VHH binders against q9w197. Designs and how they scored, part 4

Target 1, 300 residues: q9w197
Amino acid sequence: RLRLQDIPALTQDHCRMRDPAEVERIINEFVIGGPERMQIVSDFDYTITKQRTEDGGAVPSSFGIFNACQSLPENFKAETDKLYHKYRPIEIDPHMPIAEKVQYMIEWWTKSGELTSGFPFDQSEIDQIASKYTHALRDRTHEFFADLQRLGIPTLVFSAGLGNSVVSVLRQANVLHPNVKVVSNFLQFRDGLLDGFQQPMIHTFNKNETVLNETSEYYDLVHTRDHIIVMGDSIGDADMASGVPASSHIMKIGFLFDHVEANMKKYMDTFDIVLVDDQTMDVPRTLLSLIEKQHKLNLE
Below, E stands for the ipSAE of ESMFold2; O stands for the ipSAE of OpenDDE; V2 stands for 0.75 times the mean of E and O plus 0.25 times the DockQ between their complexes.

## First folded at step 1 (VHH)

Design B06 (framework vhh_surovatamig_d1; at its last look DockQ between E and O 0.01; V2 from the best seeds 0.00; counts 0 for: pae O 12.6 > 2, placed apart)
Fold by ESMFold2-Fast, scan of step 1:
Structure B06 (fold): chain B 300 residues (1-300), chain A 124 residues (1-124)
Amino acid sequence: as target 1 above (300 residues)
Amino acid sequence: EVQLVESGGGLVQPGGSLRLSCAASGFTFSDYYMSWVRQAPGKGLEWVATINQDGSEKDYVDSVKGRFTISRDNAKKSLYLQMNSLRAEDTAVYYCAKEGYRLYPGSEDAFDYRGQGTLVTVSS
């Protein structure tokens, strides 16, 4: 039986827990269940990528990488800005009925797709820009993905961003192993021209397992895996695994960098483990290490 | 490194006025949309106002329209929020926010950096 006090990575000041006893119970369940019952569900932007770099400067989001491409039309930014100005007030309107608000959000997404259509575009531009940001992955991300591959743990990278950028960064960082699946928004092409985005639309409001069809190949891989590590940097990320059975054991890890004091209560109420300004994969890797150690003892 | 430093908060009576300022550094200020967001005691973050790169387009949450004015000075790398006719419900910590790139509703967080905040208390 493991105790939190004996796990140095989990006793650091930057590792916060509202209910340490519950975290300890979940860890012991994971260790007993072994890697065969495990799956990972992770956000990409500011979860797999850092929230800050050591040399300063901004880490671009997956859409930020796309927006930096030179082949985008001269008016692309101006036109997308006009959509933001029209729809953002509607998105946050407290008096508009939810059903009506959703229709405007679909309209915004549709019009953004139309603006992302009718011109030639080469994926190599995304690849070129993404190559500059492989160093912006959270420290020891390569080791983390190597651990997951070695243990045979299915890993879902579930992003409301741009999947073309996500895949490009992961591939160039050499972490896009066969056990890793990316579910995100992907560019669509018709006759060599951009034709908006592949359906269905993925956004933070529908970012949960209900977006994944129960008949999908991914469901078949993870149906028997009821021990889940969820990783995210925003409150909405905590619900990425909401479609799993109630009997599941879920460890929710939240990366908190921004406005620590103001956000601490909400993050601690939402995530089992809150990592404050921790630009590493050390805590997730520690959990995998504990699972692996017991698994190896059981095979002896 | 990106830094946003807010100032100008304080205690004010209902009907009073305050002007918040935000000093930006570590990025090309004129290239970004800037916003003010607030967090009232015990509540989540609420978007208040947004201004585009050159200040020609401005948007506000309905409850502050006609009372608050967002503005920017690109030469000084500063963002402002003029708050008039303040109400008890405007009591919050106000944050200066650098907008993330947003093509779609709910696509990632709208803000890729926020400042430390400045407290506004509207009370008698």
Scores: ipSAE 0.022, ipTM 0.415, lowest interface PAE 5.4, mean pLDDT 84
Fold by OpenDDE, look of step 2:
Structure B06 (fold): chain B 300 residues (1-300), chain A 124 residues (1-124)
Amino acid sequence: as target 1 above (300 residues)
Amino acid sequence: EVQLVESGGGLVQPGGSLRLSCAASGFTFSDYYMSWVRQAPGKGLEWVATINQDGSEKDYVDSVKGRFTISRDNAKKSLYLQMNSLRAEDTAVYYCAKEGYRLYPGSEDAFDYRGQGTLVTVSS
């Protein structure tokens, strides 16, 4: 049996756990189960990407990348910014019921889609912008994805952002391996012009329903993999695997950066592991390493 | 490594036909929507056609409907575009494009990979 005290990456000051015994238990389950039982579900923005760069530069969101494209119509940024300021507060309102929020999210994206319609757009512009931010991935992301590929672990990048930007960054960073799937909001074209976003809409409150539905093709792919690492930077990300069977073992890893003290309790209550200002993939890699080592030992 | 290699482009007269091929490797071909896109001189990238995983669903840009046919052979990991009744405005570099993963059926217009392209020139 593995003990947490024997895992240096998990005993760091920035690695916080509500229940270390539970984390240890889950790790041992992962190790016993092997890589064949594992799957990864991860957010993209500020999860796979850094929350901060070493030089203090800002890391754009997936939509930020898109908004930086030069061919966008005049006032596009201004109008989308207005929408953001209108609906973002609703999205994060702790007092509003989720059911009500969903309606606003739908409205938000509908309006956004209207703005994102009726003009030609070269997706290569996204590539150009995205290329500038391949370095903005968390440290050792490349190694992490290589590990996942090597171990044959299905990896879902589940983002409510812009999928075109997501895949562009992952592709150019050479981490979009065959075992990686991206579910997000993708641009839609109609007769060569932008026509909003493809359906279904992915927002912060329907990730679990979209991916973990028993009728989904993705469910068929991963339903035998009941050991799950979930990674995110927002509270909502913790629910990405909420639809899995109760017998599953889920490790929820949260990246906490903004307002650390104010958010600590909530994150600690939500995630199994809270990583405070950790701009690396060291902890998830460590978990994979443990699994791999044990698996090799079992094969010998 | 994902690779997409287009072939079959060339010079053709208006009203002529060409068949483009794309050889795919480095990923599970049958798991993804595939598309053709093109870029005419001085213009941006334009979506042309999309086909779903098993070929049961196809979609086209309006300007090529009735003239172009997209198809695939999953066993050969190949994508095809039969182009008939070619027009001058069809002149472009044509790219084979891999769609991103999507859980739900439907046409996709987002690509994570595309080939180097093959030039199609329609001229008298």
Scores: ipSAE 0.000, ipTM 0.233, lowest interface PAE 12.6, mean pLDDT 89
Fold by ESMFold2, look of step 2:
Structure B06 (fold): chain B 300 residues (1-300), chain A 124 residues (1-124)
Amino acid sequence: as target 1 above (300 residues)
Amino acid sequence: EVQLVESGGGLVQPGGSLRLSCAASGFTFSDYYMSWVRQAPGKGLEWVATINQDGSEKDYVDSVKGRFTISRDNAKKSLYLQMNSLRAEDTAVYYCAKEGYRLYPGSEDAFDYRGQGTLVTVSS
């Protein structure tokens, strides 16, 4: 039986846990269950990509990549910013019921789709911008995805961002293996022109099991995999795997970078493991290596 | 560690002025949009104003247009809000906020971080 104190990656000062005994218990369940019971659910922006480079520089989001494309109308950013400033206060309002917020989020996406319509656009522009950021993935992401493929572990990249950018970055970084599925918002094209986004839209309040239940092919792949690692960089990511059976074991890993002291309590209450200014895949990779080591011993 | 420290709040009469400041550290300030948001007693957060990286684009909630001016000094890593013609409904705690690349609903950008806030009270 494994003990946290014997796992060096989990004893580092920047690795925080509200309940170390529960983390230890879940790790041991993962190790007993083996790779065939595992699945990964991960956000993309600032979870697979770095929150900062070594010099503290910024990394663009998936929509940031799109917004940098030259084919966009000259006033596109200004109009998009107006929508953001109208709806963002509603999105974060602590007093408004979620059901009411959802109506405004639909309005926001509808108007964003109208702005993203009626002009020529080519995926190759996204690919060109994205190529600059394939080296801005968390350290050892290549190894992490290679290990997931080798172990046959289904991996869901679940993003409310722009899937065209997500796929482009993952593909060009050579980590978009057959076991990786991207669920995100994708551009729609009609007669060579942009026509908004493919439906249904993923937003803050439906980024959960509800939208995933419509992916029948992926469900067949993962419905028996009740050992789940969830990775995210924001509080909202913690529920990406909701709707799995109550008998499931879920390890929630949160990457905390912004305003660490002010946010520590919320992150500690929400995630099982909180990684402070960790720009690597070392903790999730350590979990995989523990699972793989015991799996190989069981085969002998 | 990302840190935002607001200052310059206080008690002012209707029609008066205040200048808020925000000192930023722990990130490359010039790479980010910066915003002011506010929370009146018993209300949710309200976006007030946003400024892009070089200050060439500014935007405001309609209720403050023509009265408030957002500005930044990238060399000093500082954000400012000049508030003129203050009204009773402007009474709130004002927060400096770092905006990531979160320009669409539900995208996962860097955390929308805010400081401790500075209280502005507009009272006759």
Scores: ipSAE 0.015, ipTM 0.293, lowest interface PAE 7.6, mean pLDDT 83
ESMFold2 (binder alone), look of step 2: mean pLDDT 82; pTM 0.827

Design B07 (framework vhh_7n9e_1; at its last look DockQ between E and O 0.04; V2 from the best seeds 0.00; counts 0 for: pae E 13.5 > 2, placed apart)
Fold by ESMFold2-Fast, scan of step 1:
Structure B07 (fold): chain B 300 residues (1-300), chain A 121 residues (1-121)
Amino acid sequence: as target 1 above (300 residues)
Amino acid sequence: DVQLVESGGGLVQAGGSLRLSCAASGFTFSSYAMYWGRQAPGKGREWVSGISSGGGYTAYASSVKGRFTISRDNAKNTLYLQMNNLKPEDTALYYCAKSLYGRWSEGYDYWGQGTQVTVSS
């Protein structure tokens, strides 16, 4: 039986837990179950990518990479910036009811789609910009994805961002292995022109099994894997694995950086492990290491 | 009407110390994470340090970790940067900044003129 006190990565000051006994219980269940029962569900923006660089500026979101493309129309960036300044405060408003926020997310997405239509666009420009941000992945992300590939663990990257940028960054970082599936918002083209985004719309408040059930291919792949690690940087990410069987064991890992004191209680109530200003994959990798170590012993 | 006013810079010999201050007004200081950034002549902006709204969590760029200490006094609406063992490469204009919206990645605001730090060899 593993004890939290014997796992150095989980005893650091920046690693916060509301219920350490429950975390310890889930870890032991994962270790007993082995890699065959595991799956990963992870956000991309500020979860696989850093929330800040160690020696640099801000890390762009997946939409930020797209917005940096020089071939976009002259007014495109100004208009999308206006939408961002209007809707972002609503998205993160702690007092507005979720049902009301959802209507604003639909409105934002609809207007963004209208702006992202009627002009030609070469997706290779996303590749050019994304190539500059492979170093902005959390420290040891390459090793984390290599661990997952070696263990045969299906990994869903479930993002409310722009999938074209997500795929580009992961591919160029050489971590888009066959066990990795990306579900996100993708650009749509019609007759050589941008035509908004492919359906269904994915936003911060519908990142859950309901969206996956509309495109059930990935669910069919992983329905027998009831041990789940969920990773995210926002409250909505905690629901990405909702709807799985009651017998499931889910470890929810939340990365918290900005507004720490204001958000701490909500994050600790929502996630099993809250990582404060931890720009590494060390905690997720430690969990995989414990599972792998026991699995190798069982094969002897 | 957000204002951030930096002070405490100056000329110092290598190995010396300086303490920078940032006086904040026009917003609820205790509700926002705060940051220090710097820009040296001919170079881009560099993030230096960050501190959570209550002061319980801090972060540092690798170039200054172990030498600089960020702190805040929410009762005085003031942010500080204690700089020890200064090096010539620390020469820059230093800015304090408030985080924009909910995430560092969404940017931050620079206000005021900054405070110049010059470290002689």
Scores: ipSAE 0.012, ipTM 0.400, lowest interface PAE 8.6, mean pLDDT 85
Fold by ESMFold2, look of step 2:
Formats: structure tokens, C-alpha cells, sequence
Structure B07 (fold): chain B 300 residues (1-300), chain A 121 residues (1-121)
């Protein structure tokens, strides 16, 4: 049995845990179960991408990449900026109940879809802009995804952002391996024109079984892989694996960067591990290494 | 309301050091990423350095990296910039700024009046 004190990555000052004994218990379940019971569910924006770069450069969100495209109508940027300034403070409010936030997120997505309709658009423009941000992924993301592929661990990138951007960044960064699936809001086209987003609507707080198709390959896999690592940067991300049986073991890793003091209590109550100002994949990679080490010993 | 007050500027010879301070009030300082910027005479504003709300991660403009160190004391609501090996081109009005919604990658909505740093050859 592994002890937390013997896992250096988990004893760092910025690695916070409300219940270290529970974290230890879950790690040991993962190690006993091996890689064949594992799955990863991760947000994209500011979870796989960095929350900040070393030189202070902006890291655009997946919608930010789209909004930087030159072919968008002149008034599009002004209108999306109005929506952003209305709804972003609600999304990140540390005190508003999630149930109340959900109604505002539905409003935001609906209005964004209406705004994103009726004009031509070429996906290649997203690819061009996304190419500039493939170097803004968390340190050692390439290694993390390579390990997941090698260990055969299914990986869901579950994003309330724009899937066209998410796929473009992951593909151009050479981390979109066959074991990686992206579930997100994708642009819809009709007769060569944008027609909002494909259903179903995904926002920060419905990234769970309520939006996932029960007949999808993801749903079937979820019920056969009951050891889950969830990674996110917002409180809504904690429910991304809610479609698994209640007997499942879930390790929830939260990346806390913004509003640290205001959010610390809520993050500590929500996530099993809270990583403060961490721009790496080192903690999730450490978990994989522990699982792999014991698996190899069992085969010997 | 929100107030940012810079201090610690002055006249210094090239190669010297200064430490700037920024006293913050009117908002929950520990919840916001903070920045230092500067404006040389006749030039636009230049981003110099930033620090996360928790203080664990920092970033610097290439022109100052290795010479300047940003830090914060959330218990004292104070932001600092240690400036070493100063060069004449560092001469500017230095100001601190508060992030718009607290996130590092967002713009900022308040900045101080600034403190003058003058580096003589």
C-alpha cells in the first residue's frame, strides 16, 4: 500500500487536499485495478492549456481562437464582447449557487448560437490561428498523452468551449491520439453558412451525463472503466464523470489559479486535489506512473 | 474605491537597484492577478511583469527577465517589484495594475498614478 508521504509530487506545498486519507485510498484502488480500469475525463480550456504562460502572454480560450478569425462580421466581435461581459462574471462568481448559474449559461450559449449564424466561415481560419497556440499546453502534456496512449487509457476531452478549436489545437500539438475523444460545442453549417452549434448544448455546468448520449461509445466505455481521473479548472468540471456507477472511484483534480483566496474553500470542498498555480501535468503523470509501476510488478 | 498607490521610485545610477511597492485597497487583493507596467516619456505603455493571485507563478517581459523580480504579500495587500542591474532604458513611470476579473490572461481595469524611476548613466 502506497502512502502519500512517499509520493513527492503530492507533498508539495501547492498541492492541497481536504482529505488526504481519501486521496490515498483512491490512489491505492487505482494501483490495484491497473490501467485497464482507468479512464481520464478532462476539460480543455485552462486545464490542458495553461492558465498563464511564463512570459505573460495571453492564452486564448477555444472560443477566443474563433473570435480572432478575420472573416467574422464587423459587429460580431462587439456583440460577443457584450455577451462575455454580461455572463463571464456570473460563470466565475464564487458565491452564486450552481443551479442559478445554469440558467444564465443556457442564455449565453443560446444567444451565442444565434449570433454565430447566417454567414460563411472556413474552418482553415481556425487552424491557422490555433497553430500559434500549440505551445501553450501545460508542461509535459505531450508526455502525458503519450503515456495514456501507451497504457491504453481512454481519454475524454469534455469541453464547453468550441470543439473546432479544441480539435485543431490537440491535432496540431500531436496529442490527439486514437484513445482521445473530444466532446464539445461544434459549429454547425447549413448550405455553406454557419448555423449556430450542433446539439446538444454544452456549458460549464452540464458537463455530465445529462448532455452525453447514452448510446455513445463514451457511455459504454464509462460503465466498463470505473477508475476515473477528472481534471478541470472550474467547479463545474467536478461532475464530468457523473455518468459512472456510484461504486466507481473518482479522483478529482482542480487547477486553481484565479481568485485563489475567494475560491479556495469551494475548490477544497469540491476537488480531491487542488493544485494552486500549477501549469504542469506532473500530478496526473505521477498517478499514471504509480499505476504502471504496480501493473508491471504484477506481470513479473 | 479601488486604489493602487506606488512608491519606491527615484534616481539611481546604471547598475543599481530599486524596490517598488504598490499598496492596494478597495478590493480583495488576494483574489486578483496583478501586474507592473511602465511608460517611458513619449512611448506607449509596456507590460513589465505579472504575478498570479496566489503568488506562485510569475512572468516577465524579455527586456527585464533575470533582472526584475515581482512578488506579493497578500497579508499586507502589497505588490513589489525588485529591480536589479538597472539600465538607462528602464527609465519610466512604473505603475501597478489590477486584473479585470482576476484571471491572468484577462485585461486590467485599474492602475495607479505611478512612481518615477530614473536611471542615469
Amino acid sequence: as target 1 above (300 residues)
Amino acid sequence: DVQLVESGGGLVQAGGSLRLSCAASGFTFSSYAMYWGRQAPGKGREWVSGISSGGGYTAYASSVKGRFTISRDNAKNTLYLQMNNLKPEDTALYYCAKSLYGRWSEGYDYWGQGTQVTVSS
Scores: ipSAE 0.000, ipTM 0.269, lowest interface PAE 13.5, mean pLDDT 85
Fold by OpenDDE, look of step 2:
Structure B07 (fold): chain B 300 residues (1-300), chain A 121 residues (1-121)
Amino acid sequence: as target 1 above (300 residues)
Amino acid sequence: DVQLVESGGGLVQAGGSLRLSCAASGFTFSSYAMYWGRQAPGKGREWVSGISSGGGYTAYASSVKGRFTISRDNAKNTLYLQMNNLKPEDTALYYCAKSLYGRWSEGYDYWGQGTQVTVSS
């Protein structure tokens, strides 16, 4: 049996746990189960990407990457910015019921879609912008994704952002391996012109409804893998694997960066592991390492 | 240090009106969307209204829509809430809050101590 005290990556000051005993229990389950039972579900923005860079530069969101494209109409950026200022505060309002938020999110997407209609757009522009941020991934992300690929662990990048940007970054960063699936909002084209986004719409509060249901193609792939690592930087991300059987073992890892003191309690109540200002993939990679080591021992 | 100070609350009869103010300091007020919230006795905090940084967009809870109007004066670093046709169910401690946006984060980073609004039947 593994003990937390024997795992240096999990005994760091920035690694917080509501219930260390529970974390230890889950880890041991993962190790016993092996990589064949594992799957990863991860957010993209500020989860796979860094929350801060060493040079002090801002890391854009997936939509930010898109908005930086030069070929977009002049009014597009201004209008989308207005929408952001209107709806983002609603999205993150801790006092508004989720059911009410959903309506605003739908409205936000609808209006955004309208703005993204009727003009030509070359997706290569996304690639150009995205190329500048391939190094904005958390440290050792490449190693982490390599480990996942090596172990054959299905990995879902589940983003409510713009999928075109997500894919572009992951591809150019050479981490979009065959075992990685991206589910997000992708641009739609009609007769060579932008025409909003492809359906179904994915927003912050419906991730579990769109992909992890029994009717999804991805469900068929992962329904036998009941050991799950969930990673995110927002409270909503913790629910990405809520539809799995009760017998499943889920490790929820939350990345906390902004307003640490104000958010700590809520994050500690939501995630199993809260990583405070950790711009690396060392903890999830450590978990995989433990699983792999045990798997090799079992094969010997 | 960020400070939010609410004022304008009081006792009013049903059907009456009040105008709340929130004086903001310690941050670039014009760069942030702002909220009004309220907390009724025995209840949790409830979102009431929001306004974008430039004031171009506003939003309201369904319970106050058509009766309340949020506005701001960025030159004065002040947020306002005009409350018309007040109802007893509007009785609450009203507070203003600074919202976080620009990064994926949740919650308000700051809110005021609130001003009491009491609506009598």
Scores: ipSAE 0.000, ipTM 0.220, lowest interface PAE 12.6, mean pLDDT 88
ESMFold2 (binder alone), look of step 2: mean pLDDT 86; pTM 0.873

Design B08 (framework vhh_rezetamig_d1)
Fold by ESMFold2-Fast, scan of step 1:
Structure B08 (fold): chain B 300 residues (1-300), chain A 124 residues (1-124)
Amino acid sequence: as target 1 above (300 residues)
Amino acid sequence: QLQLQESGPGLVKPSETLSLTCTVSGGSISSSNYYWGWIRQPPGKGLEWIGHIYYSGSTYYNPSLENRVTISVDTSKNQFSLKLSSVTAADTAVYYCARLGYSSGWYEKGFDYRGQGTLVTVSS
């Protein structure tokens, strides 16, 4: 039986847990179950990527990469930024009911789709911009994805951002292995022109079974994998695994950076492990290491 | 060097209008790169965005508060102000003025500079 006190990565001050006994219980279940029962469900923006570089600079979101492309119309950047300033404060408002926020997310995506229509676009520009941000992945992300590939653990990157950018960053970082699937918002083209986004639209409050039920090929891969690590940087990310029909043990890891004191209680109530200003994959990798170590012992 | 300072009465009676001013020093409000806004934190609760303004006068308000909120800018004094009408005990909070970065990317900018905050108590 593993004890939290004996796992150095989980005893650091920046690693917070509301219920350490429950975390310890889930870890032991993961270790007993082995890699064959595991799957990962992760957000991308500010979860796989850092919130800030080491020099304190901002890391662009997946949509931020798109908005930096030169072939976009002259007013596109100004218009999308107006939408950001209107809707982002609503998205993160802790007082507004989720149902009301959902209606504003639908407005945001609808208006964004209208702006993202009627002109030609060269997708290679996304690759050019994304190439600058492969170093903005959390420390040891390459090792984390290599661990997952070696252990044969299916990994879903589930993002309310722009999938074209997500895929570009992961591919250029050499972490888009065959066990990795990206579910996100992708650009749609009609007769060579942009035509908004492919349906269904994914926003922060609908990343759950509503979307996952439409990807039967992925469901066939993961339906027997009831041990899940969920990773996110937003409260809404905690429910991403609800789309999996067979789920017995879920470890929810939340990366908290912005407004730490104000958000701490809600994050502690929502995630099993809250990582405060931790720009590494060390905690997820430690969980995988414990699973792998026991698995190797069982094979001997 | 950039400093934001809230000023206004710390006590407001129910049904009256809360008025706060933010004075900006070490930088100009007349910048195309920034919005200027207000956020608040009620005791024991999370941060709540109230609204923000561009130096040209364009405003964005929290829908939950928009019927009671007015934000204005005075570029000649390098100040911007909040008026919140018909206050109740629920409006008791620490109020912060803040600078919001203007960027061409989604999710890239939030509150990058804040004042120290001013406690406003709504009580008779």
Scores: ipSAE 0.000, ipTM 0.337, lowest interface PAE 13.0, mean pLDDT 84

Design B09 (framework vhh_8ghr_2)
Fold by ESMFold2-Fast, scan of step 1:
Structure B09 (fold): chain B 300 residues (1-300), chain A 123 residues (1-123)
Amino acid sequence: as target 1 above (300 residues)
Amino acid sequence: EVQLVESGGGLVQPGGSLRLSCAASGFTFSSYYAIGWVRRAPGKGEELVARIYPSSGYTSYADSVKGRFTISADISKNTAYLQMNSLRVEDTAVYYCARSYLWEGKSYAMDYWGQGTLVTVSS
């Protein structure tokens, strides 16, 4: 039986848990179940990418990478920024009911699609911008993805951002291994012209298993994997594995950076592990290491 | 440069068969892409009739064509096929070959399209 006190990565000051006994229980279930029962579900923006650079600068979101492309219409960034400033405060409003927020997300998405239509665009521009941000991945992300590939653990990158940017960054960072699948919002083209985004829209409040089940090829890979590590930087990310059987064991890891004191209670209530200003993959890697160590002993 | 070139369309009688081909260049089927066949009849919207993920062999079909159409891919030739059997008058449409990213889930978001090939089913 593993104890939290014997796992150095989990005893650091920046590693916070509302219920340490429950975290310890889930870790032991993961270790007993082995890699074959594991799957990972992770957000991309500010979860796989850092929330800040070493200099304290901002890391662009997946849509931010797209917005930096030079061939976009002259007014595109200005119009998109207007939508962002209108809808982002609504998205993060702690007092507005979720049902009401969803209507604004649909409105935002529809207007963004209208702006993202009727002009030629080349994916190579996203690739060029994304190449500048492979170093902005959370520290030891390459090692984390290498661990997952070696262990044969399916990894879903589930993002409400722009999948074209997500795939580009992961590919250029050499972490888009065959066990990694990306479910996100993708640009749609017709005859070389942008034609908005594909349906269904993925936003903060609908990232859940029902969307994942629509990818039946991926479902066939993961339907036997009831031990799940969920990783995210926002409250909505905690529900990415929602809809799995009650018998499942889910470890929810939340990365908290902004307004720590104001957000701490809600993050602690939502995630099993809250990592405060931890720009590394050390905690997820530690969980994999414990699983792998026991698995190797069982194979001997 | 990504290019998709369709061939095999034409006139056929109800109950007949046609095979459409889609030759792809500028990318490989052994990579990260799916190939779909989308049709558009006059006055109707677009319908994704079949899609294949060549790397995995996974296929999907619209209910309107299940049991009648078969999609396949030859990775070595970088070519996808749509075998259309038991054709009906309502199958008359322009058929487009289109590429999508493997990861996109249920949607058929297509980033490149062929020029289209006309299939006419009439007596």
Scores: ipSAE 0.000, ipTM 0.129, lowest interface PAE 16.5, mean pLDDT 83

Design B10 (framework vhh_7ubx_2)
Fold by ESMFold2-Fast, scan of step 1:
Structure B10 (fold): chain B 300 residues (1-300), chain A 121 residues (1-121)
Amino acid sequence: as target 1 above (300 residues)
Amino acid sequence: QVQLVESGGGLVQPGGSLRLSCAASGFTFSSYAMTWVRQAPGKGPEWIATIYSGGSTMRDDSTKGRFTISRDNAKNTLYLQMTSLKPEDTALYYCAKGYETLWGKSEYDYRGPGTQVTVSS
């Protein structure tokens, strides 16, 4: 039986837990269950990518990469900024019911699709900009994805951002292994012109619906895997696996960087493990290492 | 059964052009991303381009100005149009199946046997 006190990565000051005994219990269940019962569900923006670079420079979101493309219409950024300022306050409103917020998210994405239509665009522009941000992945992300590939653990990168940018960054970083699935919003083309986004639309409040798509080959692969590591940087990310059976064992890892003192209580109430200004994959990798070590012992 | 069959390779002079085709069967072609990959003798596989179910594409920076990936969903066929071919483009070219929501796959769940492209004077 593993004790938290014997796992150095989990006893650091920046690794916070509301209920250490529950974290210890889930880790032991993962270790006993082995890699065959595991799956990963991870956000991309500021979860797989860093929340800050070493020099303090800004890390663009997946849409930020797209917005930097030169062939976009002159007013594109100004119009998308208008939508952001209108809908973002609604998205984060703590008092508005989620059902009401969903209708505004649909409006936001519909209007964004209208702006993202009627002009030619080449994916190579996203690729050029994304190539500058492979170093913006959390430290040891390459090793983390290599661990997942070696263990055969399906990994869903589930993003309400722009999938074209997400895939470009992951591919150029050489971490888009066969076990990695990206579910996100993707550009649509008609007659060589942009035509908004492919359906279905993915927004902050529906990230859990896509994991129930029975027509997906990925769903067939993961439907028997009830041990889940969820990774995110926002409160909403904690619900990415809420569509799975209630009997599932879920470890929720939250990356907290902004307004640490003000947000700590909410993050600790939402995530099992809260990592404060930890720009590495070391904690997720430690969990995989413990699972792998026991699995090798069981095979011998 | 998933089947992918490439064609259109051959011997071509430097500066020439070729169009490769990949005929797909055994799955709903229009629902999946498709990828072109090449492998030169003694080297590992090199990703060239991916085209998603919706038609958007991702291309390797070194070839994007010379190679164009496209698809015809009515014919269940994937294409790679190659222009300004160089001796270094000599390789076995194969297409690969990706999932509808798994794109830009650096590896794949199925690949065809490939079609040989030789660029020589």
Scores: ipSAE 0.000, ipTM 0.123, lowest interface PAE 14.9, mean pLDDT 83

